# VH-VL binders against a9jty4, part 22

Target 1, 144 residues: a9jty4
Amino acid sequence: MAKKRDSPKLIKIKDAIKLINQEVSLIGIVLEQREPKQCRNNDWICTLRIIDDTYPSPGLTVNVYSRTLEQLPQIKNHDDMILFTRIKMQTFDSGKRVNAACSRWVSSFALFEGEDLILHADEDTSAVFVWDGTDAPPASILAK
Key: E = the ipSAE of ESMFold2; O = the ipSAE of OpenDDE; V2 = 0.75 times the mean of E and O plus 0.25 times the DockQ between their complexes.

## First folded at step 11 (VH-VL; framework fv_teclistamab)

Design g4 (at its last look DockQ between E and O 0.62; V2 from the best seeds 0.00; counts 0 for: pae E 3.4 > 2)
Fold by ESMFold2, look of step 11:
Structure g4 (fold): chain C 144 residues (1-144), chain A 122 residues (1-122), chain B 108 residues (1-108)
Amino acid sequence: as target 1 above (144 residues)
Amino acid sequence: QLQLQESGPGLVKPSETLSLTCTVSGGSISSSSYYWGWIRQPPGKGLEWIGSIYHSGSTYYNPSLKSRVTISVDTSKNQFSLKLSSVTAADTAVYYCARETYDWVYGSFDYWGQGTLVTVSS
Amino acid sequence: SYVLTQPPSVSVAPGQTARITCGGNNIGYKSVHWYQQPPGQAPVVVVYDDSDRPSGIPERFSGSNSGNTATLTISRVEAGDEAVYYCQVWDSSSDHYVFGGGTKLTVL
């Protein structure tokens, strides 16, 4: 079915917020999505707030950019999860707050829907597993 | 804290040029994060954006006024200005200067001056 | 060309909730900003980017924006909230900022 793929190293949100101006890969639960907006350059942006087990509040704000409205993440329920690859950590509000940018040139994302999915990532490797809540993962999506 | 203050003549004769200056204090007009704008409000009426300027001198204007408007900036004085030529009674309004937030999306005017009434009359 | 439609007035009893609407085609795709203008005073931004509140604005001011309607909500209305409220967006078809016509909030 799915091909094995080399994946970037996943880190936890608590560690990502310390890596200003660096590209990181991470996974989180989407708590909030703001209505998408059309940008000055006719691209599209939506703003997500995501959490993980290390940063359950207030969450990390991620701005997702795309060329078209249809290419933005389509979050359908409160337990959807999103994997970001090579998003850039940034300061906001004159350096007082941290967010991230998912650019349409370098970054990517993968959306996982539904409450029955359980995602894991190895601390020392960038492996992500998706399964239906059984004792073992059904398939590796981003494993080595 | 950041403050904006309008100054200039309160009375202008028809066909002449309305000229106003906004003095910024408690912050720098040279910030890369902001444009600096002029908005007016005729007595008893709504708000109309006139135009905005970046500290580099780059401007953009309300198309309905563009042929008569010049906005300029003097970073050494921490000021920006409005000139509106060929005024008529329709240009009678309270004139506000304001700071415009600048980002990938179009922004808000997050700080306003107190406003100055300019009356166009003989 | 872009039209923002606000009701001319809203009346609410003290302590109740006021909702002021700003209608526009696909306004949910625009960043909507809200200004309070008390009588004889300059406007003050009370909500920006649809739902964000500036420092110093009470939590009872909130905003939402979806589809064709943006809404400013003022909970526990006080007499001091009597003002005209304006919404504002960018009109990309005519390249200028547009303000709504304003809504006068009357506290009964």
Scores: ipSAE 0.304, ipTM 0.728, lowest interface PAE 3.4, mean pLDDT 85
Fold by OpenDDE, look of step 11:
Parts: C-alpha cells; sequence; structure tokens
Structure g4 (fold): chain C 144 residues (1-144), chain A 122 residues (1-122), chain B 108 residues (1-108)
C-alpha cells in the first residue's frame, strides 16, 4: 500500500524560517534570481530570493538544484510566483543565516507567471488553487 | 576566533618529502560545514591550490600534484597535515593552510594561516 | 585546464574607483571569490559568491560576474587598498580550485 505521502502543509515564510532541517512547502513572489551556477557534482543551482506578506525584502534565499540547466526555474517577470514543495530549511554562515534547498530528489517547484494568484484552500486541505483573475473557479494545483 | 597555524621544517632537500602540519584553534575540524585545505605561493608568484580534506578523511587534490600529495587529518589533535614527496626547487613556496567553506556548493577559503616558507635546497 | 585571466596591474588615484577583471570561459556559471593579499601577508576574502561581502569588509568592495568576466570593484580607493588581488573558482571539469594570476593594485 503506497503510503499516501501527506501533502506537506503550505506555510508562510515567517514560520518556515523557524523550522530548520525540516521540509516545508511554501509559496512566494520572486524578488531576485541569480545566474545559474554549475556545482561540484555537475548539477546546476539557481538561487532565488522570495518574499511573502509575512517576510518582506530581502526575502528568503532558496537554492534550486537540477540535473540540467533547462530544469531550473525560468523566471520571466519580476512578479512571478513560485510554489515550493518539500524544500529543506537550513542554516549557513555558521548558523547566522537561513536559506532553503530545493533538491531535485525530494523537492519540487511550480512557477506561476503574470497575474496568476495562488489561493490557499481551506486550512484543512492544504490545497493550492490558481486563480487567473477571472470569474472562473480557481484550478486546483496538485502538489507533486 | 578561529585560528590556523602552519608548522614544520623551513628547509627540505631535493627528492625528500615536505611535511607540514596545520593546527586549528578556536573551532573544531570536525565541523560538517567545512573542508581544510592547503594552498602554496612561490616567491613573487600567484596562489596554487594543493588539496583539501574533510574531517572524515575524504580528500581531493590538485590534479597536477595528486601523485605526490597526501593530506591527512587528526581530529583528536584538531590538526591536518600535508606531505609532498619528491620535492624540487619548484616546490619552494610559502605554504598556507586554510579553511574551505562548504555551506555553499562553491568553496572559498575564508580563514588562512600566516603561511610558512619552505625552501627546497641542497 | 581552466584558466583565469587577470590584468597584471591596475593603478588608481586615491578616491577613485578601481576595477579588476577576471576572465574565464563561461565564468558566469561559476561562483567567483576574490582575495586581497597585502605585501607579506596571507590572503583575505573580500568578495565571495560573486558579490557577497564578508563581515568586516567595507561596502567599497563589490563584485559582479556574468558571461566570461567577473569584476571586483573598489570604490573610493584608499592607500591601504594597495595589494595583489586574486580571483578564484572551482572547476568542475578538472575537479580543482583555480586562481587567477593576480592583479597588483597600485594607489598613486
Amino acid sequence: as target 1 above (144 residues)
Amino acid sequence: QLQLQESGPGLVKPSETLSLTCTVSGGSISSSSYYWGWIRQPPGKGLEWIGSIYHSGSTYYNPSLKSRVTISVDTSKNQFSLKLSSVTAADTAVYYCARETYDWVYGSFDYWGQGTLVTVSS
Amino acid sequence: SYVLTQPPSVSVAPGQTARITCGGNNIGYKSVHWYQQPPGQAPVVVVYDDSDRPSGIPERFSGSNSGNTATLTISRVEAGDEAVYYCQVWDSSSDHYVFGGGTKLTVL
């Protein structure tokens, strides 16, 4: 029986930074994207800064890892939103700073361009809905 | 405050083995966030990375020196060491030990010893 | 082997801005670190990860990296800034750290 992987609860960045060494899911507005870098193991890394209403500029740094350059987030607009699932909160600079790691093995991300508003469903279901700004009901996004 | 200090002979004969030790104080070598490296600088020349070691004993070396270099770690003494075999005059340099950052995927050397001059001469 | 190219020397008057370049193939895809080495002293990191500064390093020091060139910028240069500056990267293809040849900054 495939243990139903409980979809991690979406949390705010202000709460995520308190959960060091834990996996969290969160959504944020992309404030900055650094140029991709190649890692020692030949993987690629893209560093993002994201914010939400609870965590303003300079935002949370998220390192996104991928096997290929093409699999990294392609941020097109300054107001793009990104959903992270099962990213690991961690510290760096001798514990003085907090960042997160989006690994290619455990984590996933979804990028939303433009005026797409992500609405949180009921606190109980942790479902993420995408609203396109129309009167149409928001589409459910299944966190992989 | 973290401090690194190189120690060893300042004079080595050709074909012999250069041996240096780096003593770390104010911090533990067993930290999971760092590697420990050796860098050398010939007089009036630039910097050359020799190799690095993790507290577990895992090493990686400069490919050009790999066949002659051995780096080891002693966690009980909070030290790591360099051995360079079959030295020649070209190995005359100031040798630095340094801490290599690992909190990011890309390593920088954020703490350095003062360096020790090793001269290869007959 | 991966090579980093720096100008051998840069001269600047006090109060002016010095720019030291580090050239390398696709260096923009690498994390570049910069070291300051005063005469007779050990190197000190002044910029790491392209543009970040360690604690204690003045804001006058900044870095950028894109394409085939990384740049260390030192604004409002002081006499104390006279040193040799090195860029450094990790080369994943050869699995080793590479330093540039160094740039001697002279304050006129």
Scores: ipSAE 0.119, ipTM 0.735, lowest interface PAE 2.8, mean pLDDT 88
ESMFold2 (binder alone), look of step 11: mean pLDDT 93; pTM 0.951

Design g5 (at its last look DockQ between E and O 0.75; V2 from the best seeds 0.00; counts 0 for: pae E 2.2 > 2)
Fold by OpenDDE, look of step 11:
Structure g5 (fold): chain C 144 residues (1-144), chain A 122 residues (1-122), chain B 108 residues (1-108)
Amino acid sequence: as target 1 above (144 residues)
Amino acid sequence: QLQLQESGPGLVKPSETLSLTCTVSGGSISSSSYYWGWIRQPPGKGLEWIGSIYHSGSTYYNPSLKSRVTISVDTSKNQFSLKLSSVTAADTAVYYCARETYDYVWGSFDYWGQGTLVTVSS
Amino acid sequence: SYVLTQPPSVSVAPGQTARITCGGNNIGYKSVHWYQQPPGQAPVVVVYDDSDRPSGIPERFSGSNSGNTATLTISRVEAGDEAVYYCQVWDRSSDHYVFGGGTKLTVL
């Protein structure tokens, strides 16, 4: 019986920052993408800053981890939106600052570019889902 | 406030072993968030990383010095040490101990000792 | 071996902006850290992780890193900024912390 992964409820960033050490799902507009970096464990990290109507600039920092550069979010436009699922809220700088971690094991992201095409990269399955913004289930496309 | 202090002889003869100790105060060496490193600087020259150690005893060394370098840690004394064997005049330098940040990426050295000059001379 | 290339010296008048570059192959994919070393003193981190500042470091100090070049920018330079500046990275291929050759900043 495939444990129905309870789709985590989307929350606003202003509420997410209060849920330290919890997994949350949220959507935001990408303000900045830093150059990908190679981690100590040979993974790659991409740092994003995202905002929503409840959390303005400078926004929430989200660290996205992947095995390869190609699996990282490819932000093309300044108005791109990104959906995160099951990212972990964290603190850094001795608890003074909040960020989030999108892990390759637990979390996923979907990027919305221009024409409302949502590419969902499932880090676990490497499956890409296309969502057309409707209530229809996303179509699975073969990961190249 | 975290403080690091180097100690040891300022003069070593050629072919002998250079030995230094770094004493850490104001913080614990046993922290999981940090490594502890040695960096040297020959007079009028740049910085060279020697090696680093974790509180568990795990070490990594500069490949060019690896065969001559031993770094150890004593958590009970809150100290870590450097031994450099078979020294020559080329090993004359100010030696610094430093704290190395341990994060998702390879870190910086965010706290330094004042450094100690070690001269290799007959 | 991985090499970081810095200009040996940069001169700037007080109040002006100094830029110190650090060149390295694909350095943009590495985390770059910058150190200030005044004469006769130990180095101090002024910028870490490309662009972050430690507490106590003035906002005049900033960093960027992209492609093959990292840059330390010091705005409104003061006499007290005169020092040697080093960039530093980790090179995975050689398992080595690498420092640049250092740049002497002279305030005219």
Scores: ipSAE 0.547, ipTM 0.811, lowest interface PAE 0.8, mean pLDDT 91
Fold by ESMFold2, look of step 11:
Structure g5 (fold): chain C 144 residues (1-144), chain A 122 residues (1-122), chain B 108 residues (1-108)
Amino acid sequence: as target 1 above (144 residues)
Amino acid sequence: QLQLQESGPGLVKPSETLSLTCTVSGGSISSSSYYWGWIRQPPGKGLEWIGSIYHSGSTYYNPSLKSRVTISVDTSKNQFSLKLSSVTAADTAVYYCARETYDYVWGSFDYWGQGTLVTVSS
Amino acid sequence: SYVLTQPPSVSVAPGQTARITCGGNNIGYKSVHWYQQPPGQAPVVVVYDDSDRPSGIPERFSGSNSGNTATLTISRVEAGDEAVYYCQVWDRSSDHYVFGGGTKLTVL
């Protein structure tokens, strides 16, 4: 749904949580989404909790901001996958916890439906491959 | 430790001005994280938000009361106040001051004063 | 103007679960806050931002909000939970905070 752009190197959530105030790119499985809310400034926010193989618990909270409700990620299934590009790692709760912000200006996301997909990332090229379990070579989603 | 306390006359004549002060202790009114609000409750009735103020003096008011209400802040005294002009019997209520949370979403009132009954009567 | 609808009364036996609803058009898009007001006392926030609990509020208080209904849930109800409960939102179209009419919880 969001356009993809050139991004910082794709990293794992375990490493991302150490990079406070830095922009990172990461991919995860969406475990939950809180209802979208209208902000005081009339922007919209939704809050996701995502995991990957390096950080399955408690998961990473990502706050996604947009101008309109329709521009927020439209999660259909708990096991949908999401790729975030240039999201900012930050602390909250007086520095005790880490979350991420997907801003409407510099960040982007791509949502992938389905639980049978295998995503393969090449950290050196920031390429993400989609593989559905067949013998066909993975498709790159960053080439568009 | 944060406490809010209302003060002011408990009896006001019709057409006059209701005037209340809220004194904040155990915390600073100048915090960037909060607005400071007035909420009233007629006896046996529900809650009605009157308005809120930020420590800079920025205000917003319930549109139904806006023409009659003024909220002000005195950061040096750690106080904020309510003036409601041209009162009638319908303005008889318990008046609460409260701290309003201020973040990217619309907030709650997380600390309340004990409330003070103001009766409008001849 | 935006209307929040609460049942006037809910009665439950001690130890059971009380569910207090707050209905409003598209309330799921609003941050919903819940207050407990014991007789003769000021309100106390018991749930904020739909489902978050202030420090000092027992885990048996919980909240949810989706679609047109927000719900305050009180499990293992105790006699001390008897109070009037109010929901509250901001309504963008009318530019004011709106409180529900209140629900009196009676513990049988």
Scores: ipSAE 0.437, ipTM 0.757, lowest interface PAE 2.2, mean pLDDT 86
ESMFold2 (binder alone), look of step 11: mean pLDDT 93; pTM 0.948

Design g6 (at its last look DockQ between E and O 0.74; V2 from the best seeds 0.00; counts 0 for: pae E 2.1 > 2)
Fold by ESMFold2, look of step 11:
Structure g6 (fold): chain C 144 residues (1-144), chain A 122 residues (1-122), chain B 108 residues (1-108)
Amino acid sequence: as target 1 above (144 residues)
Amino acid sequence: QLQLQESGPGLVKPSETLSLTCTVSGGSISSSSYYWGWIRQPPGKGLEWIGSIYHSGSTYYNPSLKSRVTISVDTSKNQFSLKLSSVTAADTAVYYCARETYDYIWGSFDYWGQGTLVTVSS
Amino acid sequence: SYVLTQPPSVSVAPGQTARITCGGNNIGYKNVHWYQQPPGQAPVVVVYDDSDRPSGIPERFSGSNSGNTATLTISRVEAGDEAVYYCQVWDSSSDHYVFGGGTKLTVL
């Protein structure tokens, strides 16, 4: 049998940085990726810096954890986009900096390749549409 | 503010046990943010990590030395120590204590003592 | 066990840029730390986590790490930069910290 689930609600990065110790869902453009590293527990981590229209600088650091190297986001192009679901907002460096953690337990991500994509969201950011710059109708990737 | 100082005998006879203490001042050894390590350097040679300890007593050691090394901590004195048994001339070195950064990935040694020369002499 | 390879020496004129390499298989997957050791002194960390610089270390010290090579770069080299430089990683296959053999920087 199937379970009915609520769709994740997207938050803009500017608002998310105020929601310490809370889980949020975000979409952003990947500006930078550090090389993957192996953790002490033999999991893998990569560190991304992402932006959106509300927080273009300095960007939000997101640490992405996985069991294997192959499960990390595979950033291929300049300005790839990433959707994070249920990532945890955190402070570090004695509260001086904010980052987010994408855990392998409760979080997820979806990577969208391509620098020519146009993102359209409705006014309350409850639905996101992807448009490739053609006459074709936008494709929905999130809807409640 | 933070300072580390090695102390102990500078001369040890072959086959005996080298024993050193590191005294930490200007900070607490009981910090959950750090391990505490020993590194040595034979004269004119490179650096070799010996082992590290957490304030709870958990240790990890260089596998090449593990059978001869014991590191311990005394949080009430803000000190940690090294014992290296069955020494030979090859154990002659400057011995450093250092603070090891603790993170989800492997860290660095961000504060070092001045070092103490231990000579193994027959 | 894991091998870190550093050149034994690098010579550079004052005001120029020194580049000190640390080679290792897939070293880009490891955090690389760099230490400066002046003659007769204890080591001092000058770069950690590949490219981060401790407070008090001049901006002309920088680091990079990708693929099989990590590099410490010292721009506008001064006579006071003469030292031996060590790279360091953790070797997860044999569970220990490994230091490179050291690179003596000479400022001519």
Scores: ipSAE 0.437, ipTM 0.761, lowest interface PAE 2.1, mean pLDDT 86
Fold by OpenDDE, look of step 11:
Structure g6 (fold): chain C 144 residues (1-144), chain A 122 residues (1-122), chain B 108 residues (1-108)
Amino acid sequence: as target 1 above (144 residues)
Amino acid sequence: QLQLQESGPGLVKPSETLSLTCTVSGGSISSSSYYWGWIRQPPGKGLEWIGSIYHSGSTYYNPSLKSRVTISVDTSKNQFSLKLSSVTAADTAVYYCARETYDYIWGSFDYWGQGTLVTVSS
Amino acid sequence: SYVLTQPPSVSVAPGQTARITCGGNNIGYKNVHWYQQPPGQAPVVVVYDDSDRPSGIPERFSGSNSGNTATLTISRVEAGDEAVYYCQVWDSSSDHYVFGGGTKLTVL
């Protein structure tokens, strides 16, 4: 059963960086995607830098975790947008820097590519949805 | 300032066991953010990882040396040790102890001892 | 076994840029760390996690990693940069750390 999620309130990145150790939802333009890396626990990590109108370059670093390489966001264009739900804001470099973690257990993301939207749910649901750009609910597709 | 220092005999006979100790100062071995490793370098050759240990006693070893290697930790003394059994001339090398960073991804060896030469000879 | 391939030597004149490559299958999916080892000394990390620098390491040292090649770049090379440089990764298939063969950087 898909966990009922509360409707997340989207916040701007400038406000998100003030909410350390909290879960937030935000949307941003992808500036950079680093090469995926394998973690010590055999998961995969993809590091993104995202911006919005309140937080310019170099942007916020978001680490996306997944069980498989295929479940990571596939950024195709420089102007792709990504929606994050329930990512955890955190600090690194001894508290001097802020990043966010998109956990495969708690968080989700949706990538906007042109008129297409790909929704990736968390590990619990493992559901993939396709959005056709309309107000209609996304259609569920079989996970590969 | 974190410091690592290797100690032990510089000469070991063939078929005997090489034994080294690394003493850590300026920091605690019991930190959750680090492993503690051994790396060796034969004269004029490259680096070879031997194995690493966590403060809990969890170890992982180079598969090529696993059958001969034992690494242990003594948190009360802030030390960790290496034993390499059945040594041959091929085990002659400078042996380094080093701190291994432990994060979500595989880390680097960010602090090293000065190294100690161990010669295997009759 | 996973192998990291480095050129045995690189020579550069002072003030020039040195590039040391580290080749490995899908090395881009691994975290590459670079070590500098001066003659008779222990190795020191100069670049970790592909492109990050430890404190105290000059910005002249930089790293990149993609595809099958990682690269250590040393700009404005100085005489003091003469050393052997090693790349290093973890190989999950064999469960061990792997070092490259090392590259001797000579400053002419």
Scores: ipSAE 0.590, ipTM 0.814, lowest interface PAE 0.8, mean pLDDT 91
ESMFold2 (binder alone), look of step 11: mean pLDDT 93; pTM 0.951

## First folded at step 13 (VH-VL; framework fv_teclistamab)

Design h1 (at its last look DockQ between E and O 0.55; V2 from the best seeds 0.00; counts 0 for: pae E 2.9 > 2)
Fold by ESMFold2, look of step 13:
Structure h1 (fold): chain C 144 residues (1-144), chain A 122 residues (1-122), chain B 108 residues (1-108)
Amino acid sequence: as target 1 above (144 residues)
Amino acid sequence: QLQLQESGPGLVKPSETLSLTCTVSGGSISSSSYYWGWIRQPPGKGLEWIGSIYHSGSTYYNPSLKSRVTISVDTSKNQFSLKLSSVTAADTAVYYCARETYNYVWGSFDYWGQGTLVTVSS
Amino acid sequence: SYVLTQPPSVSVAPGQTARITCGGNNIGYKNVHWYQQPPGQAPVVVVYDDSDRPSGIPERFSGSNSGNTATLTISRVEAGDEAVYYCQVWDSSSDHYVFGGGTKLTVL
């Protein structure tokens, strides 16, 4: 006998910032990236600032960790989109600000390149898809 | 507001042990987000990091001083301390305690004490 | 071990922009922090993580870091900005925090 699987759910950044110390999945437009940094343990980190329609300012800072520099997200254009799965919401700056951590062990990301895209996520769907503004919604896109 | 205050003798004889205490007020030393550090500055010279401690007692030290330095913490008193053994005139400096920001990436010292001058002289 | 190189001094007229450099091999891969130390006072962090400003630090303080050079920029310099400025990183090869030698900012 097999167990029933629950559908994964994406949330909006405005809701994610309230879920301190919890793992969330979200999608956003990348507004900026900082140059990658090498950590003391020889892992790599890059820092992204992302937005969505619910949190356009100041944006959510996401720290992405990897074993190697090449495994970090390779942001090519302004306004590229990124899907994060199971990232941890955290506080910093003496609790005044919120960021997120994309761990190399638990989390994942998927990077999407393009223009004229519309983000859509149903509150009940197990997927997020990107809509290029045409009359037909595109097929669902999931992080691998 | 968070405040750090150094205390201890301002004069230490050569070959003896320099001992300082930093008292933290307006915040908890037991925070999971911070280390607690000692930095010194010889008169007219630059800053030198001595070492840092986590509230659990885990330490890391400047390799050039590691053989002579011990940093400890007393969470019940909200304090951490510095001992520097076998001092010479070269250890004369203003000694600062400071809070070190830390996640997985090395941070800054975002709150400093006022500093205390320690002179090593016979 | 790892060396951070700062110019010993920078002189700027009031209202102009001061730029203080911090040179280090591949410093762009490190988090750079900047401290202001007025005469006889403790250092105060004015920029951290290359370009972030603590609460209470005026917007005219800014930072950048890429390649082998980090820069602290102070626009519309005021007489009250006279201080020594230090950069600081962690060096993984020698396992310690490294401070630059300091740059004395003189407002003419």
Scores: ipSAE 0.285, ipTM 0.694, lowest interface PAE 2.9, mean pLDDT 85
Fold by OpenDDE, look of step 13:
Structure h1 (fold): chain C 144 residues (1-144), chain A 122 residues (1-122), chain B 108 residues (1-108)
Amino acid sequence: as target 1 above (144 residues)
Amino acid sequence: QLQLQESGPGLVKPSETLSLTCTVSGGSISSSSYYWGWIRQPPGKGLEWIGSIYHSGSTYYNPSLKSRVTISVDTSKNQFSLKLSSVTAADTAVYYCARETYNYVWGSFDYWGQGTLVTVSS
Amino acid sequence: SYVLTQPPSVSVAPGQTARITCGGNNIGYKNVHWYQQPPGQAPVVVVYDDSDRPSGIPERFSGSNSGNTATLTISRVEAGDEAVYYCQVWDSSSDHYVFGGGTKLTVL
């Protein structure tokens, strides 16, 4: 049964970390990507650290889960941005620390090369408008 | 503080069954975050994983020992046990019980007993 | 069967840095754990999940894992660090916890 996909509004990381056990959507700059690991259930996990202007280094840890290694985020550059949709905020280390989970069932992500500015995210269609700093109209990108 | 302690006979005859019990104190064996495992070490040699058990009774074993190994759990006593049948001199080792971390990835053995020497001899 | 390869021994002078390697096919895709076993004692985790350190373990102990090699690094080695060190992983192909052969660290 396909659970009705709620499209939450994009929020800043500083606000996301306050929403434990809730699903949030946010965008960040990738600071670090760890080596992918195979999970107990034979899925794959990729751990990212992301930052934004409200949450600097060391950043928010996001665990991305996938069925295959190829479906994990492929970070190419240090300034790449990643949009997360409906990731679950959670705690670890006995509640002392916060991270997020991007599940293959509920969540999605989209990668942007370079430091593109996200102007708008459509909550209904998951479309993101990206501005490349030029006078050209923003490009619409769907988060997958 | 979590503590694990092995108990059982230190001498077993060939072809008999080795039986050990691990008593857990300072924590519950029924925690959902852990498995409970047995590891052995022959004298002067390395470590060998024997098997692990979840508090529900779910087990997984070293394939090379699977046919001879039985691990069980008693949540009421906060204990889990090892049985190794048809022992030979090759089964002489220090036997350790240990807690296995259970997360999204395969875990480490983060707490160990002090180990107990079991000698197989006629 | 999946095999973890460690050097049988490493020698280091006090105050120097010891590096113990653990080789395995695509070990970078596995989470590696490291154990310290002093003579006559039970093993103790010193590094887990490649690079995380348990409470109570000195910061001198660190780990890394990529490609086909995991490494335990012990900086500012002390006499008390003399022990056998084991790496460990899970092998999904054989459903087996695998330990390396162990590395004897000698402090000169």
Scores: ipSAE 0.523, ipTM 0.807, lowest interface PAE 0.9, mean pLDDT 91
ESMFold2 (binder alone), look of step 13: mean pLDDT 93; pTM 0.950

